# Ledger of designs, part 1: VH-VL binders against o75368

No score or structure here was measured in a lab: all are predicted.

Target 1, 113 residues: o75368
Amino acid sequence: VIRVYIASSSGSTAIKKKQQDVLGFLEANKIGFEEKDIAANEENRKWMRENVPENSRPATGYPLPPQIFNESQYRGDYDAFFEARENNAVYAFLGLTAPPGSKEAEVQAKQQA
Unless a header shows other numbers, all headers, positions and changes below count from the first letter of the chain; Kabat numbers aren't used for antibody chains.
ipSAE, averaged over its two directions, is called F for ESMFold2-Fast, E for ESMFold2 and O for OpenDDE. V2 adds 0.75 times the mean of E and O to 0.25 times the DockQ between the complexes of E and O.
[cut] marks letters that were taken out.

## First folded at step 1 (VH-VL)

Design c1 (framework fv_socazolimab)
Fold by ESMFold2-Fast, scan of step 1:
Structure c1 (fold): chain C 113 residues (1-113), chain A 120 residues (1-120), chain B 109 residues (1-109)
Amino acid sequence: as target 1 above (113 residues)
Amino acid sequence: EVQLVESGAEVKKPGSSVKVSCKASGGTFSSYAISWVRQAPGQGLEWMGGIIPIFGTANYAQKFQGRVTITADESTSTAYMELSSLRSEDTAVYYCARDEGYYDFWSDYWGQGTTVTVSS
Amino acid sequence: QSALTQPASVSGSLGQSVTISCTGSSSDVGGYNYVSWYQQHPGKAPNLMIYDVSKRSGVSNRFSGSKSGNTASLTISGLQAEDEADYYCSSYTSSSTLVFGGGTKLTVL
């Protein structure tokens, strides 16, 4: 299952937009996901900080939402999601099989067969 | 260069309140937590509470719950700590500190400290 | 009373090593990876020396941190006069708060 760590009460319009972009894509494509709110839930905040890989953390400051996982596997932040979307490779980015008949599914089938 | 600059020294009467400010510059304000830590003369460090400006969420040590209020203003990159019902035991240096992971990792930069003296 | 136990004082001679312990419980030191160590010289704000088991960039290699169970330790090798200071450990807690040790005064003889 896809888990998206978000902040429900962020004062940043940029963060809110990034969160909505990720969640909106998942909803529009009927990809199941769980929201993990780090603003009010300290267990979610602790888990996120401990599971974002060192090489994916900013040089200064804490990793900011949204942060994306498939189960416990780190998939990326908003920038990684955006790049995957530009390359029509979001299902691969999320660690999922693309829908049958899609351009991405054809590419995945060729690479995994 | 990251700096935390605290407001000036205060002399207060018992029963009054004090509000100390901490202005952050040189780094990001929103992606860090700000902790407030005090130190009475000749004593150790005591965590009072902290705030995560990006969420507006503050947490307090139980000893100070109900007497301390920590706030932040992102537009001015300033955190505040207000302590009410002052008593002589509140005489201390009050530090603000920036925490790398929402006050649950470590305080990498500290303000210079604000001396608050409560005379009876 | 501090929640984390440190010796009140430790002493060592120039060039020797000292170790300062910081003992808590499974709800703080034993439960969380990020025990931090701070050095404080008289009249100065605390300075971060160690976070987790990693040394802060720019801090001398003479300082090292370790943790085993409910006890974290700061070891200072090759003692120098400027190491004379108060040292504090700090840990996150299961109550979503921070707690400090009582502090250890290091005297370099």
Scores: ipSAE 0.076, ipTM 0.658, lowest interface PAE 4.8, mean pLDDT 83

Design c11 (framework fv_socazolimab)
Fold by ESMFold2-Fast, scan of step 1:
Structure c11 (fold): chain C 113 residues (1-113), chain A 117 residues (1-117), chain B 109 residues (1-109)
Amino acid sequence: as target 1 above (113 residues)
Amino acid sequence: EVQLVESGAEVKKPGSSVKVSCKASGGTFSSYAISWVRQAPGQGLEWMGGIIPMFGTANYAQKFQGRVTITADESTSTAYMELSSLRSEDTAVYYCATKPYGWLDYWGQGTTVTVSS
Amino acid sequence: QSALTQPASVSGSLGQSVTISCTGSSSDVGGYNYVSWYQQHPGKAPNLMIYDVSKRSGVSNRFSGSKSGNTASLTISGLQAEDEADYYCSSYTSSSTYVFGGGTKLTVL
């Protein structure tokens, strides 16, 4: 299952917009997911901090939401998600099989010859 | 590199309030978790409270609850600590610092607050 | 809520090792992997040495952290004159706050 770590009480307009973009995409495409709120839940903050890979962590501070996982496998942050959307590669980015008839499924089929 | 710059020294009378600022640079301000720690002359370190700007949430040590207010202004990348109802025992150096649940910990230079009768 | 318990002072000779303990409870040291160690020289701001069991970048390999139950420990091997300082432990708590130990003065003989 896809898990999205978000901050429900963020004071940042940029963070709220990015969270809305990710969650809205998942809902519009009927991709099942769980929200993990780090603003109200210390265990969610701890888990997210410990499971975002070292090379994806800022030099200081806390990794910024949204952060995306498939089960316990890290998939990426907002920038990685946005790049995957631009390249019609979101299902691959999430570790999922693209639906039949989608642009991404067409690309995957062509690559398999 | 992350740098925290605090406001200048203050001399206050008992019963007044003091507001110390901490300007952050070198990182994404929203990713910070900023703590305020004080040290009275010849005494140890004492955590007062902290704020996580991305959540807009501040937490305070029980000893200071009701007297301390910690805020953050993302537009200026500045955190503030206001301590009210000052007593002579509030004479201390006040530090801002990034919280240890980040990888690196950076400290401001400290602001000396003297409460004189 | 409460300060963590550290010995007021510890002493060691050049080249030897010392260990500084930091004792709390299940609501702080025992419950969380967020124990930090700070070094403070006179007139200076504290410097983070250890976070959890990891060292801050640039800290000598002579410094190491460990934790067992409700007690965290800082071990300094191969003592050098510049290690003489005050050392503080700090822990996250179940109230989502932080507490410091009382501090330990290290004297290098």
Scores: ipSAE 0.017, ipTM 0.626, lowest interface PAE 6.7, mean pLDDT 82

Design c4 (framework fv_socazolimab; at its last look DockQ between E and O 0.74; V2 from the best seeds 0.00; counts 0 for: pae E 6.3 > 2, unsure alone 73.9 < 75)
Fold by OpenDDE, look of step 2:
Structure c4 (fold): chain C 113 residues (1-113), chain A 118 residues (1-118), chain B 109 residues (1-109)
Amino acid sequence: as target 1 above (113 residues)
Amino acid sequence: EVQLVESGAEVKKPGSSVKVSCKASGGTFSSYAISWVRQAPGQGLEWMGGIIPILGIANYAQKFQGRVTITADESTSTAYMELSSLRSEDTAVYYCAREPDYYGMDVWGQGTTVTVSS
Amino acid sequence: QSALTQPASVSGSLGQSVTISCTGSSSDVGGYNYVSWYQQHPGKAPNLMIYDVSKRSGVSNRFSGSKSGNTASLTISGLQAEDEADYYCSSYTSSSTWVFGGGTKLTVL
């Protein structure tokens, strides 16, 4: 299952929007997911910090939510999600199989032909 | 160049509270954690807690839980540390420091001397 | 959480090498590679010297860090008079906190 680590108490409009974009996308596409609130749960916060790969962390600063995982596998941050969405590769980004009839599935089919 | 500038020295009575400020300039504030570390006269460094301003999430050392409150104002790039129920043992220099994620504390304030005496 | 264990003092002659140890537990030094070292001169704020066990924070290559088990080490080679200071180790912990060592006073002879 997809796990999205978020901060429910963030005062940042930008972060809130990014979180909603990710969650909204998952909901709209009926992709199962779990929200992991790092503000309300210290264990979530600790897990996120420990499991975001070093090479995916900013050179300086704190890895900011949303952070997206497929089970225990790191998938990316909002920027990575956004890029994937723009390229119609969100399912691949999430480590999921694109559903039949989706634009992503069509593109994949053409590439395999 | 990133700088942290702390508020001035404080003299407090036992039982009172003190609030120290730490203003950041010359760089990004919100994406970093701000830690508070104190040092009693002739003693070592003691981590009190920290905050990630953009997330509004603070962590505290167990020793200070319930007695210390760390906050931040992103609009002014200022972090605050309030310590209540002051004791003579709280007499120390209080430092704020910038904490890149897991990188330790790379930028320090000049320190604020807090003296607790009757 | 208890402080990390450092020797109270170490000394070395000019040009020589000294090593300062920092012993913790599996919940801090032994559990993570988030060990940092700080130099502090009298009346000054601490300066970050080493982070992530062995990475220098814009300091001389005379300073190096390592770790084995629950013990981190700071080695200062080619001792100079300016190296005389207090040195503190620190580690991130399993409780999402930072812990400091008790500090080591380095005297350059």
Scores: ipSAE 0.364, ipTM 0.816, lowest interface PAE 1.5, mean pLDDT 93
Fold by ESMFold2, look of step 2:
Structure c4 (fold): chain C 113 residues (1-113), chain A 118 residues (1-118), chain B 109 residues (1-109)
Amino acid sequence: as target 1 above (113 residues)
Amino acid sequence: EVQLVESGAEVKKPGSSVKVSCKASGGTFSSYAISWVRQAPGQGLEWMGGIIPILGIANYAQKFQGRVTITADESTSTAYMELSSLRSEDTAVYYCAREPDYYGMDVWGQGTTVTVSS
Amino acid sequence: QSALTQPASVSGSLGQSVTISCTGSSSDVGGYNYVSWYQQHPGKAPNLMIYDVSKRSGVSNRFSGSKSGNTASLTISGLQAEDEADYYCSSYTSSSTWVFGGGTKLTVL
């Protein structure tokens, strides 16, 4: 299952918008997911900090939500999600199979042929 | 590089409150956690609590829960620690410190001496 | 229980090595918890010397950290006069809080 780490307490407009863009996309495309709130749940906060790969962390500072996982496998942050969406590759980014008939499925079929 | 500058020394009466400020410069403030650590005369270091400013997440040591409030203002890159119901035992040097993640506190303020009247 | 235990004092001669221990519970030191070490000279703020066992903050290679079970250790080799200071261990606990050891006064003879 897709797990999206978010901070419900964030006062940052940018963070709120990025979180909503990710969650809204998943909802609109009927992709199953779980929200993992790091604000009220210290275990979620610790887990996210420890499981975002070192090469995907800022050189200094806390990795910022949203952070996207498939089960325990790290998929990326908002910038990675946005890039995947621009390239019609969100399902591949999430480690999922694109729906039949989608632009992404057509691209995958051509690549696999 | 990054510097933390704390507000000046304070002398307070028992039962009052004190609010110490911690201004960050020379780097990103909001993506770090800011911790508050105190040290009574001749004693060791004691963590009081901390905040991740951009996320609005604050945690407190159980000993201080209910007496300490830690806040931050991202626009001024300033964190605050307010300790209420002061007692003589609260006389200490109060440090703010930056932790880039939960591995350690790499930048420290100069310390603010708070004296609660004898 | 959540306390980190350090010896109150340690001494060593110039050029020798000393080791300062820091013992806690499995929830404070053992498992995946990170232990760090700070040096504090009189009248100064603490200075972070060691991140985690295998990581360092660009401090002299004379300072090294290790961890085994519920005990972390700071080893200082080639002691110099300026190493005389108080040393604190700390850990990030499973409850998302920091704790400090009681401190160790290092005297360089």
Scores: ipSAE 0.060, ipTM 0.667, lowest interface PAE 6.3, mean pLDDT 83
Fold by ESMFold2-Fast, scan of step 1:
Structure c4 (fold): chain C 113 residues (1-113), chain A 118 residues (1-118), chain B 109 residues (1-109)
Amino acid sequence: as target 1 above (113 residues)
Amino acid sequence: EVQLVESGAEVKKPGSSVKVSCKASGGTFSSYAISWVRQAPGQGLEWMGGIIPILGIANYAQKFQGRVTITADESTSTAYMELSSLRSEDTAVYYCAREPDYYGMDVWGQGTTVTVSS
Amino acid sequence: QSALTQPASVSGSLGQSVTISCTGSSSDVGGYNYVSWYQQHPGKAPNLMIYDVSKRSGVSNRFSGSKSGNTASLTISGLQAEDEADYYCSSYTSSSTWVFGGGTKLTVL
């Protein structure tokens, strides 16, 4: 299960748009996900902070939403998601098998050959 | 590089409220947490609460829940701490401090002395 | 009472080493990797000395942190006169708050 950590209370237009972009993509492609609100739920914020890897943290400041996990495996932040989307590699980015017949499915098949 | 500058000393009567400001300059403001820590004369450090401005999230120590309100104005890079129903035991130096992730407070304001007396 | 337990005072001679302990519980010191240490000189704001108990010694290599179970320790080697100050530990908690130790006065003899 894909988990997306977001902050519902954020006043940042940039963060709101990034969160909507990620959630909208998942919904449009019928990818099951759980939304984890770090603003409304302290346990969600604690878990996210503890599980974003050191090499994925900003040089300064807090890891900012959206942050994406597959189960407990970290997948990336918005920038990583955006890059994967531009490269038609979102399913691989999420740790999922691409839909049959897609260009991404062909790439995934070649990687396992 | 980053500096935190706090508002000036205050003398207050019991039962009143005080609002201390903390203005950040020279670096990232909104993505760090800003914590408020006080120190009564001759006593140790006591965490009151903090805010992560860009997330709109504020947390408070149990002892201050209901009396303290921490806010931030990202447009002016300023955090505020308001403490109500003041008592003589609230006489202390109040510090703001920047907190990058949960490893500690790396930049501190100079402190604001609040004296509560009749 | 402070949430974290520190000795009220420690002392050491110039050039020697001292260790200051900080004891909490599994919901603070025992549960988190980042126990921070602050140095405070009279009339001044605290200064962060240790960022990460295991990886960073903070401002000077003479200052080092360690942690075992529910106890963190600050070790100051090669004691200098300017090290004479109050030292506070702090830890993040399972409720996303911070707690401080009661502080330790270091006297350099």
Scores: ipSAE 0.230, ipTM 0.736, lowest interface PAE 3.1, mean pLDDT 83
ESMFold2 (binder alone), look of step 2: mean pLDDT 87; pTM 0.910

Design c5 (framework fv_socazolimab; at its last look DockQ between E and O 0.04; V2 from the best seeds 0.00; counts 0 for: pae E 11.8 > 2, unsure alone 67.1 < 75, placed apart)
Fold by OpenDDE, look of step 2:
Structure c5 (fold): chain C 113 residues (1-113), chain A 121 residues (1-121), chain B 109 residues (1-109)
Amino acid sequence: as target 1 above (113 residues)
Amino acid sequence: EVQLVESGAEVKKPGSSVKVSCKASGGTFSSYAISWVRQAPGQGLEWMGGIIPIFGTANYAQKFQGRVTITADESTSTAYMELSSLRSEDTAVYYCARDYGSGEYYPFDYWGQGTTVTVSS
Amino acid sequence: QSALTQPASVSGSLGQSVTISCTGSSSDVGSYNLVSWYQQHPGKAPNLMIYDVSKRSGVSNRFSGSKSGNTASLTISGLQAEDEADYYCSSYAGSSTYVFGGGTKLTVL
């Protein structure tokens, strides 16, 4: 299952928008996900900090939400998500199989041909 | 090609209920979400609610909460919208529309022909 | 969920360009990149023109969409007579809900 780590009480408008964009996209695409609030749950916060890869962490501070996982596998942050979305590679980004008939599936099929 | 075919026009009395159907063909019904959007004469589009048939759960606009019921029958690929306690202002064309997510989200890419519901005493 | 704000009407001459604005809030247009535009001719169902803010749904490249802040815009270039119609914007509004704009009547002069 996709897990999106978010901060429900973030004072950053930018972060809130990024979070909502990810969640809204998943909802709209009927992709199942779990929302993990790092503001309301210390365990979620700790887990996110520990499981975001070191090379994906900021030089200082903590990784900023949203952070996206497939189960325990780190998938990326908002920028990675955005790039995947723009390149019709969001299922690959999420570690999911692209549905038949999708643009992503078509691209994959062409690459294999 | 995906097609949505709605039931025929309805004339109803105030206080009564109307149930409009929307039969889908040409695709996988279970993978769709079906929304209902109405348009009063000379007015704009108004989203009422939607359902994901495979989940059986519907979401509604707050304005219609408690008065509208949206259901789906996967066996017949048909979605339904029932509006109760009808008022004159409910007179409108009622559309069903499909939205589909496949990595790109296609909101309301296919529409029914619309069902005219007239509420008059 | 209040309707998105569109101008009631816009007009342009053949061959010109027009832009229709769609202003929402931080809870819809401002939060999601899930804005869509629909064209509706009299007595017909709406037709999806633009989705995901700027992606064309099999329509002419004369139609383009953009968004800045809480405002989405539909631009129609090289206006043609058949472009005369009502145009509606829509946005995802969270929790599997949607909101439409009030609609804009485009007159081609």
Scores: ipSAE 0.752, ipTM 0.920, lowest interface PAE 0.7, mean pLDDT 95
Fold by ESMFold2, look of step 2:
Structure c5 (fold): chain C 113 residues (1-113), chain A 121 residues (1-121), chain B 109 residues (1-109)
Amino acid sequence: as target 1 above (113 residues)
Amino acid sequence: EVQLVESGAEVKKPGSSVKVSCKASGGTFSSYAISWVRQAPGQGLEWMGGIIPIFGTANYAQKFQGRVTITADESTSTAYMELSSLRSEDTAVYYCARDYGSGEYYPFDYWGQGTTVTVSS
Amino acid sequence: QSALTQPASVSGSLGQSVTISCTGSSSDVGSYNLVSWYQQHPGKAPNLMIYDVSKRSGVSNRFSGSKSGNTASLTISGLQAEDEADYYCSSYAGSSTYVFGGGTKLTVL
């Protein structure tokens, strides 16, 4: 299952909007996901900090939400999600198979032709 | 150009509280993590706690748990540290420091000038 | 919880090299918890010199960092009078907390 680490109470309106953009996209495309709130849940904060890959971790602080996982496998942050959506590659980004008839499946078929 | 400016020196009686402010300028405050570090006269540096304003939650060294409260106000780019139940052993210089930002992840790369808090009867 | 251990003092003559050690657990110093080094002159705030093994931009090339196992090291070559100061290491200590070493007083002879 897709897991999205978010802060439901954040001092950043930009972070709130990015989180809503990711979650809204997943809902609109009927992609199953779980929200993992780090604002009031220390276990979720600890897990997110410990499981973002070494090359994506800040040295002393938390990785900024949203952070996107497929089960325990790291997929990326908002910028990676945004780029994947712009390239019609969101299912690949999430580690999922694009549904037949989707724009992503159509784009992939054209590239292989 | 990141700068951290702390409030002025304080003289306090045992049992009272002190609240020190740390105003940040430069960079994006929501991407800061602000720590508080103290140094008693002739002693080493001691991390007290920190806050990541974007998460709104503070974390504290166990030694200070229950006596220190760290907060941040994004609208004024200011972090606060309040230490309660003051003792003479709390006499120290109190620094704020940034422990990472939106650019490079360097711990404690910018420091305030330090606030001297003196606790005497 | 783990502490970082530094020697209380080191000394060296002008032009020589000294090395200051900082030893902790794997979670404090090991492969994944980066160690930073700070120089503090009397009456001043600490100044970040080394992050992990990399020199901070604008810091003299005479300062270098290294690590091996649970020990990080700061090496200062070509000692100058202005290098006389206190030096601290720090590391992430888990659960969004941090720790400093006890500090090392460098005396330039």
Scores: ipSAE 0.006, ipTM 0.560, lowest interface PAE 11.8, mean pLDDT 80
Fold by ESMFold2-Fast, scan of step 1:
Structure c5 (fold): chain C 113 residues (1-113), chain A 121 residues (1-121), chain B 109 residues (1-109)
Amino acid sequence: as target 1 above (113 residues)
Amino acid sequence: EVQLVESGAEVKKPGSSVKVSCKASGGTFSSYAISWVRQAPGQGLEWMGGIIPIFGTANYAQKFQGRVTITADESTSTAYMELSSLRSEDTAVYYCARDYGSGEYYPFDYWGQGTTVTVSS
Amino acid sequence: QSALTQPASVSGSLGQSVTISCTGSSSDVGSYNLVSWYQQHPGKAPNLMIYDVSKRSGVSNRFSGSKSGNTASLTISGLQAEDEADYYCSSYAGSSTYVFGGGTKLTVL
């Protein structure tokens, strides 16, 4: 299942907008997901920090939400999501099969051939 | 260069409130937390609480719950600590310090210069 | 009483080594292994010296940290006059909170 680490009460307008963009996409496309709130939950904050790959972490401080996982597999941050969306490759980015009839499904079917 | 600059000294009467500010420069707020630590004259350091502005999370030491409020203003990169119902025992130097997680496994690696608060009648 | 126990004072002669202990409980030092050490000169803000086993950049190699069970230790080798100061330990205590030790006054003889 898709897990999105978010901060529900973030003081950053940019982070709030990025979180809304990711969650809105998932909801609009009927993709099942779990929100993992790091604002109130220390265990979620620790898990997120430790499981974002080292090359995707800042040198100091926290990886910034949203951070996206499929089960325990890291998929990316907002920038990676945005690039995938621009390329009509969000389902592949999430590790999912695109819906039948979509542009992405057509591309995925051709790549499997 | 990271720098934390605190507001100036305050003299307050018992029963009043004080609000101390801590302005961060050098991008301190983006991925970090700010903690507040006080020191009464001739005594040790005492952690009061902290805030992670980016997450909107504030946490407080049990001793100060109900009297302290820690907030942050992202637009000015400033953290605030407000202490109410002041007593003579609250006379201390109040420091802000950079942290993250409001105490999660990160040292207090940069400190403000300290704000002296004197509670007297 | 502070949450973490430090000796009120320690002393040593120039060139000697001293060790300052910081004893907590299983709910802080023993559980998290995340102890930091701060040096404070009179009238100054505290300065981070050690976090866990890592020394702050720019801090002399004479300073080192260690930990065993519920007790962390700061060791200062080759004592210099400027090392005379108050030293505080701090530990993560869970639920996004910290605790400090009572502080140790180091006198360099």
Scores: ipSAE 0.149, ipTM 0.688, lowest interface PAE 4.2, mean pLDDT 83
ESMFold2 (binder alone), look of step 2: mean pLDDT 84; pTM 0.894

Design c7 (framework fv_socazolimab)
Fold by ESMFold2-Fast, scan of step 1:
Structure c7 (fold): chain C 113 residues (1-113), chain A 119 residues (1-119), chain B 109 residues (1-109)
Amino acid sequence: as target 1 above (113 residues)
Amino acid sequence: EVQLVESGAEVKKPGSSVKVSCKASGGTFSSYAISWVRQAPGQGLEWMGGIIPIFGTANYAQKFQGRVTITADESTSTAYMELSSLRSEDTAVYYCARGPRYYSGFDYWGQGTTVTVSS
Amino acid sequence: QSALTQPASVSGSLGQSVTISCTGSSSDVGGYNYVSWYQQHPGKAPNLMIYDVSKRSGVSNRFSGSKSGNTASLTISGLQAEDEADYYCSSYTSSSTYVFGGGTKLTVL
């Protein structure tokens, strides 16, 4: 299952828009997901901070929401999601099989050959 | 350059509350951990708690649970520490300090705010 | 008492090396690689010397940090007069809190 760590109480409009963009994509494509609110739940906050890999952490500060996982496997942050979207590779980015008939599904099939 | 500027010295009566502010300037601070550390005269450093402003939720040392409240205002880049039910042993210098993470050390410190609790 | 144990004082002569220990448990020093060291001169705020066990915060390479099990160490080589100060270790904990050691007063003889 796809888990998206978000901060519901963030004062940053940029962060809120990035969270909405990720969640909106998942909802529009009927991809099942769980929201993990790090502002309201300290266990979610701790888990996110500890499980974003060191090589994926920013040079300064804590990882900013949204942060995306498939089960416990880290997939990326908003910038990684945006890049995947630009490359029509969001399903691969999420660790999922793309819908049949999409360009992404065709690419995934070829990569398995 | 990055600076943390704390509010001025306070003299308080036992049983009252004190609220100290810490204004950050230069760079971004919403994703940085801002902690409050106190030091009583002749004593060592004691971490009270901290907050990462973008997350909005503070963590507190067990000793201060129930008496301390740490908040942040992202719009003014200001962190606050309110300590209630003051006792004479709360007389100390109170520092705010920022680090990129709670666990990576505090690379910038405020100048310290002296709080004296006396009857 | 402080959460982490440091010797109350240590001394060394100019040019010598000294090591300050910081002992915790598996829930702080032993469980994480997030130990920092601070130097404090009288009347001043602390200054970060070492973070993440062994990384220098823009300070002289005379300062080095290490860790073995539940004990972290700060080593200062080539002691200079200005090194005379109080030194504090700190660590992240399994409760997502941050704790300090009791501090060590370094006297340069």
Scores: ipSAE 0.012, ipTM 0.655, lowest interface PAE 8.0, mean pLDDT 86

